# Designs tried in a protein design chat: VHH binders against Flagellar brake protein YcgR (ycgR). Part 103

Target 1, 263 residues: Flagellar brake protein YcgR (ycgR), of Thauera aminoaromatica (c4kar8)
Amino acid sequence: MAELSTPSPASPAPLDGGRGDELEKFTLRGARQILQLLQDLITHRGLITAHTGGGHSFMTAVLKVDEERGRVVLDPSPDPQANRRALAAPRLTCVTQLDGIRIQFPLVGLGEGQDKGRPALFAPLPAEMLRLQRREFYRLQVPLAHELSCLLKAEDLARKPVEVSARVIDIGAGGVAVVVPTGAAEFVIGGTLPACRLALPDGEPIELDLEVRNLNRQTQRNGTEQLRVGLRFAALPRAADTRIQRYIFKTERALNAKARGGL

## First folded at step 10 (VHH)

Design P52 (from K4 with G56A; framework vhh_7pa5_2)
Fold by ESMFold2-Fast, scan of step 10:
Structure P52 (fold): chain B 263 residues (1-263), chain A 121 residues (1-121)
Amino acid sequence: as target 1 above (263 residues)
Amino acid sequence: QVQLVESGGGMVQPGGSLRLSCAASGFTFSTYAMSWVRRAPGKGPEWVSTISPLGASTSYADSVKGRFTISRDNAKNTLYLQMNSLKPEDTALYYCARDLDYWDSGTFDIWGQGTQVTVSS
């Protein structure tokens, strides 16, 4: 009955999408993160599609998070049949979008009643929420403290092989942007850099073929020139893709926790 | 351009009925709570009613409970107020307002120009 709650793959390929186990690394289980995400849905006025099973769903919204009573307050459907199905369902699967991020969570124990005379649907706070970035649009700005680097295998101006260690400034599902000193190597848009090595904090460097997508020459405030190079992953083994997504997710969570903790 | 335009006001005898409409444009209507607020001659604004974004949760001022019904049609970007059993004290200019917080005290950021309701014999 939960098939309508599963994130759709970008491609039409059958049986090629992520599994439930692979989604666990994107699942929030901390009470503070859950409360903050629900509050973000209220602040950004996110409409929610609630799936009740049997191919049925209705539109709702989080009206309030009642932390003292440990519950979420939802806008009932104007369709009484939809509300009856929701109340009879053992579980609602709630799906929404926030800034290109897919958010999905279960609600169990849905009830109907009133709060200060206002009709509403109530459910205990979810124990978990799934948070999946829209892979084609999202780029993580890499913290300088991570010292994330990519060893590029390129050519110099004389077409001799050269290796340059480039600082990774942003990373996404489809590629990275790096900075190199002007003159360190020759880059051309559409050119391929074979057998480059992306160093993530965990495990061995990931060996990648990278395609040059864009070039941007910048002069720093101290007068030095640097070249920003946008690089596409030519093809990623599934394990490499998983490691990159895990890094992005963990780094985003850590940055959000620091912002809220005042660190 | 964000706009709210009220209509449906008029003159009616005590005990009569009127239906007010508010046409919204320039924003995603279905994501906002909406309110009706009135201003009677010589008095300050009085909150009348609020409806949740999807339309099934409502609240009313004690002075209008059981007589007024707020509703919305999100497909038409329109807010309604059905007013029954009208009394002379319901005479006021009625405003449609966009509500940023359905559940707290309500914060209104966008208002219409108002529609006049006069209840007299």
Scores: ipSAE 0.038, ipTM 0.590, lowest interface PAE 6.7, mean pLDDT 81

Design P53 (from K4 with G56D; framework vhh_7pa5_2)
Fold by ESMFold2-Fast, scan of step 10:
Structure P53 (fold): chain B 263 residues (1-263), chain A 121 residues (1-121)
Amino acid sequence: as target 1 above (263 residues)
Amino acid sequence: QVQLVESGGGMVQPGGSLRLSCAASGFTFSTYAMSWVRRAPGKGPEWVSTISPLGDSTSYADSVKGRFTISRDNAKNTLYLQMNSLKPEDTALYYCARDLDYWDSGTFDIWGQGTQVTVSS
């Protein structure tokens, strides 16, 4: 049939507002603040990942802010299919970072045209921009050798209970990302998985409630499909928080020591 | 301080070769997948290549397969891109990027200022 396309490294899910109010304090709505932030992205040549829905995204950059017409001008993708998906999408979710700050904003009403004789994408100025410090998203990439797992208590499509052992791929103060085989269980963004068991080294599994924050279907480099599930810790007890922080700190120290030792 | 610094760009004739380097500091380099991304005027940013944290898996854009090789030296915190059989279409600013590959996004969270590659006769 067709040669297998090389998978893109981006298999992105924008931040989900599992509780919309929790992100409100990080949202900029002032016209001058939004204009200044967009100009900062231009000045620093910020790379933007634009999500078009269905797990599709492309790389872009802000070329210009047209204040008189109330528009941003974006670099089109070199992939014509990505541009077609973007133009057909009801909205784009743009994600970037600037000096350790994660920036996310919607664009609605995307169009195409020319800017100074070059193809360009145009959209009205966003009404809001989310700005979050990197430390709020600090995550340890879990070494494969640690075999960290989380037993998820989920449901199948018929609402029957099912237990899924998922591999933990990253962990932070606020949650974990796990990978599960496609079809192993049904997950609903905003849904709670009660009494799950997080297995850390050096002790009994930690029983905790997890909230589903996002879902991302991924194709691995070997062609295997898996589902990445982002899970937020709900009502994390102090003892559990201490154990998680201790694991993160010890693992970072060990990785840094190994790298320094040249092995 | 977390940073990526690219080097090794320059001017070369079609069919020539260049090796790009990216020096990483301020984070545990060996735990992150790393990528090269390029930008030519009017073309937008284009993903070029990715390498896994341990260097045991690589992927490439169709436009560079068989010509470019991505590699890394975790002991030196350095990412490389060996570019062979260069074409005029490879002319671009090349960026080193740290792959988030994170539950909230597959977006790059750190990239350098780039190194310019110009292929002309």
Scores: ipSAE 0.011, ipTM 0.405, lowest interface PAE 9.2, mean pLDDT 79

Design P54 (from K4 with G56T; framework vhh_7pa5_2)
Fold by ESMFold2-Fast, scan of step 10:
Structure P54 (fold): chain B 263 residues (1-263), chain A 121 residues (1-121)
Amino acid sequence: as target 1 above (263 residues)
Amino acid sequence: QVQLVESGGGMVQPGGSLRLSCAASGFTFSTYAMSWVRRAPGKGPEWVSTISPLGTSTSYADSVKGRFTISRDNAKNTLYLQMNSLKPEDTALYYCARDLDYWDSGTFDIWGQGTQVTVSS
C-alpha cells in the first residue's frame, strides 16, 4: 500500500510533456534534449549564475556532461566560501541565457571531487530545464565589448554625495543590473538614485532616475566578490524607453546572427 | 521541508471568477518575492504575475492586467491570485513559484504542483 505525501519542493517545475515538437517548443524534459542544451552551453561558453540561497550566488560554467553517469561537471569557484555555500545548499538554481531565451534549471545533490585531477563540482542531470520567452522577463546580457556603463548618483555612509561608474551587466525593459566596487557607495532597497546617466553605444547618455530593487553579492569565477545591484527605471520618458528597447532588440539580433554562424 | 501547494482551480464559464491560493511552508515566506506562472496545452510556461516580499509592489503580464490581482498574507504564509473576467485563453495549469529576485529576471527555484483552471462555455 502507498501513501500520498506532499510533493517535494526539490522537484523541478512541472512542464508540458506534450506530443510533437510544438508542445515541447519551450520546455525540455527528455534526457537527450537536456544533454544537447547543456552541450550548447559548453559550446557557447555560457556563463551560469548559480543561486545558493540567502541572497548569495556564484558564477560558474558547465565544463562537461557525463552522459554515462548522468551528471554535469561544473567549474568550482576559486573562493572556498562560495563552494562551501553551494555544497551546503539543498539545491542550486542555475540561470543563463542562450539565443535570447532565459534558461533555468535546478541542481540537487551537489558534490565535490576531481575531474582528470582538477577540482570540480558534480550534480545529477536536471530532470527538466525551463525555457522562458517573455519580453517582461527578458534580461539582455550586455556584451563586454559594448562597455555599457551607468554613472550612479549615490551616497556614502555619512550621506555624502558620491558618483560611481558601474558596469551594466544586464538590461531589460524595466531596468538594469550593475556591478559596483566594494565600498564605493551605500545602497538601500527601495531608495531612489536621481539623475543617473546610462551610456549606450550610440548617442548621448540617457539621464534617468533609478530605484534600488535588489542587492546580491556574487563570487566571480576568478574568486573576487562583486556587489550586483538591480535598478528599476523609476520614471522613463518615452524617447528614452524607445532608445533602450532599440538597443536591446538590435543587440539580440546581432548576437543571434553570430550564434547561428554569422555568415 | 520547503513546499508550495496550490488550490482553488476548477471549471468556470467565460466572464467568471476564481481565486487561487498557494500555501507555503518550510521557509521564511515574507523574505521572498512570489510569482504565478501558467502552462497552457501546446504552449510553454508563461509568467503571469509577481508580488514583492512585503506585498508593496506587483507586476502583471499584459494579457492579464486589469483582470487578475496578486496578493499575499505573510502571517498565513499564503499567496493568492484573484482572477476576474476569465477568458478561454486563461485555461492552463497555474503554478505558484518562489522568486529569488523581484527585478532580476523572474528566477524561480521552488515550484508547486499546479492547479488546473478551465474556462469553457
Scores: ipSAE 0.005, ipTM 0.385, lowest interface PAE 10.2, mean pLDDT 79

Design P55 (from K4 with G56H; framework vhh_7pa5_2)
Fold by ESMFold2-Fast, scan of step 10:
Structure P55 (fold): chain B 263 residues (1-263), chain A 121 residues (1-121)
Amino acid sequence: as target 1 above (263 residues)
Amino acid sequence: QVQLVESGGGMVQPGGSLRLSCAASGFTFSTYAMSWVRRAPGKGPEWVSTISPLGHSTSYADSVKGRFTISRDNAKNTLYLQMNSLKPEDTALYYCARDLDYWDSGTFDIWGQGTQVTVSS
């Protein structure tokens, strides 16, 4: 069996090497820390998405850490083609989460064999592991004075197209969180909202596709209910990405300058 | 505090049925997509099924389509997997998993200890 015939959940996008300098404070390089984190993944039965390159990935888990031989033992894929791709790859990028903490690590020199009479994949211990707590991902809390909005293209309860102007409450490199009145539109996690328009203070709205990632109903201090929607940038053109990053950086600098003046 | 606890596994003959349950606590269950994932001894995890936060959409692996039904009760914070026409190949440890995060799509970030399903005559 090569591929699953029904759609699997999308593989997480690994944080690339170009972000390494900014992620250094979250990177573990101590042998004991690496061994402990791998053991935590075993203890909590951590499911890992292993990216083999070329858009391919498979789900695995750490079965064992062999400290004497300096290697990890992984569950092979039930798909032999995925295992062949993994063995041919110069690098395997492993991504998982444990209690809201993102864990990412490379494996180089993957081999195959058996452990306790069962098929297994082997790799040397990673030299580094990223352990990034979700709340430490930088998200700019959008100042109310900026009145940032995103015009969402969605469907109402009758499945009729509707446009909803949603207030942007936070923004980061990967997406935005917005608030909408309860019942303004139907949102489905994994659903795509095409051709939405993100309004930034310094120009024309940015047209972009958004994927719904989470939904949270909130009761405001005044008792009003609203829906908070987490939205991922599905495909972001370079020009749009540059404008969003510029807005975030500029606003962060302004907020930092105000905070320093207040000290 | 955040916890998923699977139950309902057991031994059954080929052609039989089982219903698995997953009790969720410590988070707002109704705002997350939920999945079932299984693992046979010495094999990698195989995705089985996913259900949307409100239960309006479902998806299944081809190996189980037409035989398994995923459902959820958001009032009870519980995920279910109804398994019919069970085959020896369905023998595995079954996990429920919390899917899809704002920043890290396609990764299971919380899962349970699993419940064993054995299909054998």
Scores: ipSAE 0.000, ipTM 0.158, lowest interface PAE 16.5, mean pLDDT 77

Design P56 (from K4 with G56Y; framework vhh_7pa5_2)
Fold by ESMFold2-Fast, scan of step 10:
Structure P56 (fold): chain B 263 residues (1-263), chain A 121 residues (1-121)
Amino acid sequence: as target 1 above (263 residues)
Amino acid sequence: QVQLVESGGGMVQPGGSLRLSCAASGFTFSTYAMSWVRRAPGKGPEWVSTISPLGYSTSYADSVKGRFTISRDNAKNTLYLQMNSLKPEDTALYYCARDLDYWDSGTFDIWGQGTQVTVSS
């Protein structure tokens, strides 16, 4: 996921509460923490990919932080059209890394000017910055048509083994989110579900161990209550990791082609 | 640890060729799209090329299309950039980058240290 933007208020897409809660604990909002992180990006000369929306992005870097004016100074693109798109965008989503940690932050109110006699882009200091050590937040929303499922091996209220077929609603490099009917099984955050089976469209089910990371009760549009369970892959074998990533990228390709084609 | 190490840069005359390599370690290389990105002195970074996880698809910046070829060897965890018909404008530090989304180009999370390419007569 390149952007931290919420769907527009006119969008019918439901909010991902469970994933939003996971992202929130990695979000920095303290002014001192934000200034320190931006300064670290300058010190390490981190390259930043700035997303301007509509599938457009350009590469930049933080040149300096103007603490007195509450602004960051960015390196403009050598492509004038990219700069025009950036200036016209309501928000830039900036993505970079520092020592293997993913950093992502929004910039709002971009302007242009000069810094030390050279063209520069300026923006107010971000109100928040996301700092992540793993890929576990990159998630593909699974199309309903794929009927992706995961057979969970869990326990009921009496600690008796039960198997629950759960619908996979999103999937990433680090795990899946599934929905189960309320009361189908007991889930404990930090608990491990051994030998679960993930069914991808092509090939045999993938056997894997899953760790319960989060639980969120959701009431559906029809009034049905469901439990959303966030599950982390434990010790994923290379072959399984390859199959999961292939599914993610092939599906994203198809979705992006469909969206861009207007079909 | 996750690491990308570029090599193969150097000095070459206009019209010459160079082949850059990027050795990846600490992650499952074959599952990620990979990109080459460059930064010329006094200029911002410019995306050059991206290759899909299994090598089925490639994309190029208009400035290098027809002259550069991106490829990968997943068995060796190595990314390549074959650069032909080099121009002075290609002078830059070239970075290998791990791409989170091939189709929404430019979401990079891991970068190499870069390898210098200088094109001069």
Scores: ipSAE 0.000, ipTM 0.165, lowest interface PAE 19.4, mean pLDDT 78

Design P57 (from K4 with G56R; framework vhh_7pa5_2)
Fold by ESMFold2-Fast, scan of step 10:
Structure P57 (fold): chain B 263 residues (1-263), chain A 121 residues (1-121)
Amino acid sequence: as target 1 above (263 residues)
Amino acid sequence: QVQLVESGGGMVQPGGSLRLSCAASGFTFSTYAMSWVRRAPGKGPEWVSTISPLGRSTSYADSVKGRFTISRDNAKNTLYLQMNSLKPEDTALYYCARDLDYWDSGTFDIWGQGTQVTVSS
């Protein structure tokens, strides 16, 4: 579960990292979330590696989710020995990736049968699924000369729509950090800003849905307060991802060339 | 004040091993997840590995699983990357990074200067 972190810029307060398993924060336990994720695996035809223990695994896929009976239907292996190992195993550990995100879940109580006249494997719906983001973590500090901006579509305190042109201060594969004047709009951690427009130097603005991840209030050298907003790309089209990646690499290469040239 | 300093890079032949270190200062090291990120010549940054604040959980990019091991020594404020069975494609500048958002490992706020690893015959 994503939780609010309280920023302490003058004296950072540490989080208590010893209380729980660090992977717990990446674990989905809601029935609706689990069903949606399994459906996404079906829609994207995601290949799953199912580990049966003892170093053995086989490739499978989710064929369907039977919500009425609380079961997943899996494609059996063409190798009969792999299917026998799977049926004998007390637990399958299923591992896959969806858009660079690692997904892992257990299946217990595997059975064999038929679906629409074809051999299939059945298991109860998992009670939990691990969703671990595997995105690149590097952040490019945006040169001031590039005047990179993002038009945010947000709401004020009266719930009226407002558009705010925000300066982009850093950018990565997973999102951007922007600065806005304090009071320009209302931001809620976990809230989504639909149809925002990121202006890169080359080409049309990129239309993006952005999720608010963090908020940091900062006082500038002139005494003016600004809000730094961390925004995650909620669903990035592949063409947009490619354009953002090219901007990052091109800019970093140019900065490295100037540094090596003694400028 | 807040610093990350990488070391341990160098030149090695394919199949060789190197151990990278990252010395952290200016913050409470044991409260942050830490990562290794690399940048190969002419390519973008690639996430390599992450370790939880107390070292109980680790994760790795598919390209390095089974060959690299991330670890940390919180008493020494040091992050490590043990690299075994090195391949030419592991040639890169390696950075350590601090996770700014404890609940969202996609957000990093400080990077070291990097340490160069070259794998060639």
Scores: ipSAE 0.000, ipTM 0.111, lowest interface PAE 17.4, mean pLDDT 76

Design P58 (from K4 with S57T; framework vhh_7pa5_2)
Fold by ESMFold2-Fast, scan of step 10:
Structure P58 (fold): chain B 263 residues (1-263), chain A 121 residues (1-121)
Amino acid sequence: as target 1 above (263 residues)
Amino acid sequence: QVQLVESGGGMVQPGGSLRLSCAASGFTFSTYAMSWVRRAPGKGPEWVSTISPLGGTTSYADSVKGRFTISRDNAKNTLYLQMNSLKPEDTALYYCARDLDYWDSGTFDIWGQGTQVTVSS
């Protein structure tokens, strides 16, 4: 699967490394879902970094969701200059975290005013909110000793079917990265490889469909070239998901135990 | 261990000034609204002032508006109350309190021990 960068809470940068459809599956657009997530930020006391452009940002929090007026109430900055920059900005990019989940959303049409005599910043409810679970983008570096492989069903340059046994170099909940010799098969970003077989140490190979997300040509120290292919799990059965997660967790625990002086 | 510790109380003449401080520990101070609540001898508790989590908005009881200023330093985990133009009726034990909801709830779950303010000639 493509390497997706989850922006830090302090960064205004949008999510890199994927197509728009990958962001879409993490985007909430329903009014009820947006209201619930904003209320969760209040309940969990999530601090928000609001980016106003030009490298400027300030810290805020949602104080209230006003469903009747269709707006959020935000804590102003104690710095008057930050508030002036925010009010002048055409858009705020808001970034926060909730239980390890990264949340990002735009606010457009920021104003200032009072409610019940209390000064605050007001903005219309966002039309969309991005909700990214960090765990979904974790990639375990596969130990060489595990000899993890994936049998790829691809096409050669003449569009003839070929099977390529590729070494798995990293694995996550959303996909794998594999290494193949240059010229072994043709890969096209966005192309689907059906009925590939992922070999985990315990049990039979997992049959799954893979989508090509990225390609990177690497030169080894001995001068030979290899192709790194990032592959997304297109349709992952629950049993396969469970086995992959178990492998990741077990391997991570073993690696952590070694790093901490375990056997 | 969640703790609030007030300081800065004392005796002052009418028209004088005092600055109260409240040192917070054991929780993420910057995510909570904070309030000052006072209790005069023989009276129930009276809410004095509240400040939002990031310090951008404040509210005051009518009895202290224009005379008192609430502020916070989130880097130092400290809440302040600057009290000017003090009156004998401001004589009370002043408590720092953690406010669960700045907007709708005046529910306080953590209180300090209080600091005594006495305004007399």
Scores: ipSAE 0.208, ipTM 0.698, lowest interface PAE 5.0, mean pLDDT 83

Design P59 (from K4 with S57D; framework vhh_7pa5_2)
Fold by ESMFold2-Fast, scan of step 10:
Structure P59 (fold): chain B 263 residues (1-263), chain A 121 residues (1-121)
Amino acid sequence: as target 1 above (263 residues)
Amino acid sequence: QVQLVESGGGMVQPGGSLRLSCAASGFTFSTYAMSWVRRAPGKGPEWVSTISPLGGDTSYADSVKGRFTISRDNAKNTLYLQMNSLKPEDTALYYCARDLDYWDSGTFDIWGQGTQVTVSS
């Protein structure tokens, strides 16, 4: 088709919270470590995607760290509208990488000014920075056509054992997200679901223990409610890990090959 | 050693075309999304285009949609940017960038030396 929408730069959502318990071990709070990491971004000309909210983002880079004033100085966007959105935002979420490691940090109190006679953006130094390996956060969005399911061993509202077949919506090295109808079972964050069965297209279902990490109730436009459940692999045997990684890789290859046919 | 080497830049008149290349080595090219980023004199970096690890998905900045096409050849570890209907505003140093995770980060690492594109009469 001739018409194309005008999306922002490729801007996947920042990781939820960045301050959650599961991400705490990856969070830097030492002032010296934060200063060094920012300096590394300058030295390696690290490109930063700054998320301003509402699905908007722009490319920037750290120009310098002003230790006397406790500030970072950033390149403004060539797009004046992006700069206005950034200045109006209560918070920027900055995402970048160094040496294959994802780095994410907030900036609050963004202002504009000049650096060496040229327009610049500035903000107070971040109080924290998140560092993650790629494998720790990668998630495959499961194609609906795969009808990937996980048989959950849970309890109903009366606390009686129940088996619920849940649709898998995403999968990664650390777990899956599933959707279930509201009222099909009761879930408790931190609770363990033993001997659940993950059905992959190739071979027998994988039996594994799942820990409930998060719950999100969603009301569809038609009034239908569903529950999204984030589940962590509590103890993943090597053979199961290999099968899951193989499914992820094979599916990604197939999706990319299928989409490439349209180019 | 991880390397990205851009080439194909040059001087061209408005309405002309150029094809940029980026040769990658030292990492498994096919497992990374790749992007083109440009920087015009006196301006900050501007994201231009991204392509998924195996080439099935592409995205473009509004300023280049319909004129530029990103592609890759994983057998040759090479990224391309076909630039058509070039405008003076496209004058910039163009960088090849490795994307950490196409779906989750949109972050860019290991951009090379850049290749200069100048569009003028």
Scores: ipSAE 0.012, ipTM 0.504, lowest interface PAE 8.1, mean pLDDT 79

Design P6 (from K4 with A33W; framework vhh_7pa5_2)
Fold by ESMFold2-Fast, scan of step 10:
Structure P6 (fold): chain B 263 residues (1-263), chain A 121 residues (1-121)
Amino acid sequence: as target 1 above (263 residues)
Amino acid sequence: QVQLVESGGGMVQPGGSLRLSCAASGFTFSTYWMSWVRRAPGKGPEWVSTISPLGGSTSYADSVKGRFTISRDNAKNTLYLQMNSLKPEDTALYYCARDLDYWDSGTFDIWGQGTQVTVSS
C-alpha cells in the first residue's frame, strides 16, 4: 500500500451544465484562442485542479502544448491512485485562475506515457475553454460618498411586511451586498424578496427580485451589531442590467484615473 | 531574493547512503521543475535527476538509475535526493538547480552553492 497521501487540492467547485446559456458568451472555441490560453497557463505556471468525478480531484499543470500531435502534456500526480482515477475517468474538468480570471475546460481521452524519458499524462486539446471575465466575479466596493441604497421588501418575525432601507456596500453583475441593523427584518438563505428597489444615480430606482444568498453578523469596535446580507439578482431586466454595468464601469474608470495621477 | 541552499553532503564509504536536501526561497517552488546536477573534480557539470512541479514525473541519468531517488515536498519548499549504493565515481559537488524547460534539463537559471559528496574507503 502507498504510504504517501496526495497534497490537499485547491477547492473551486466546477460550474455545471445548468448554466450553459449564461456561460456561452465566455466560452472560447477557436483553436488559436485555446492554444494561446493554454500557453498563458504554461507561461504563468498556473496550477490546475483536475476533477475526476465522484468528488475526487488532483493538482496538475500544463507542462507543454504539443501542436503537432494536437495534445496537452500534463504533470502526473505523485499519487499513483490519483493518476489511476484520472485515467479511468471519461472526462476531467480542469479549473484554474489567471490574474483573477477563472478558467475551466474539459479533457477527454486522457492517456499516459513518456516524453524525453519523463512520465506524463496526455490529452487531446480541449474543443472549448471557459474564460470568465473579471466582471462576472468582480464586486465594486461602493464608495461611501455615493450613498447607494436598496429598499428591501421583507418580513419581520411575525411575518408582517416591512420595508428596510439598506446601505449597499458592494455591487457586481450578479448581485449586491447590503448592511442592515440587527433585528430590522428576518432573512432566510434561499428566500426571495420581491419588488425591491435599488437606487442608482441618474434615474428612477430599479425594481428587482432578490434572492438571499448569505448572512454575516458583524460587530463594530463600539459593540454595535450589523447584519451583512448577500443578495442575488433573481430577475434582472435587460435595461436594469445595462444601468448597473454602466455604474460599475464609470466608477471603475474613476478609480483607474486616480491610479494614473502619478504619470 | 531567490535562493537555493543545499545540505546533507559528507563522506561515506562505497555502498553507503546519503540524503541531500535543497531549501528553496523567494519564488513559488511548486510551479517549477527542479534538478540535481553534479560536478566531479576536473570534469564538467553532469545532470543527475529532474522532477516535475507536482512531483509526478521524474527522470535520471543512466549512471544513477536504480540507485538515486529524487523527490520534493512542496509544502516545505524542499527538494531531496536519496542516494543509495554509492560508488567512488559519485564523488562530486552536488547542486540544486531551478529548471526552466521541461524537455531540456540543461536550461537552468538559479543554482545553489553546492554540497560536497565524497565516496571513499
Scores: ipSAE 0.364, ipTM 0.764, lowest interface PAE 2.9, mean pLDDT 83

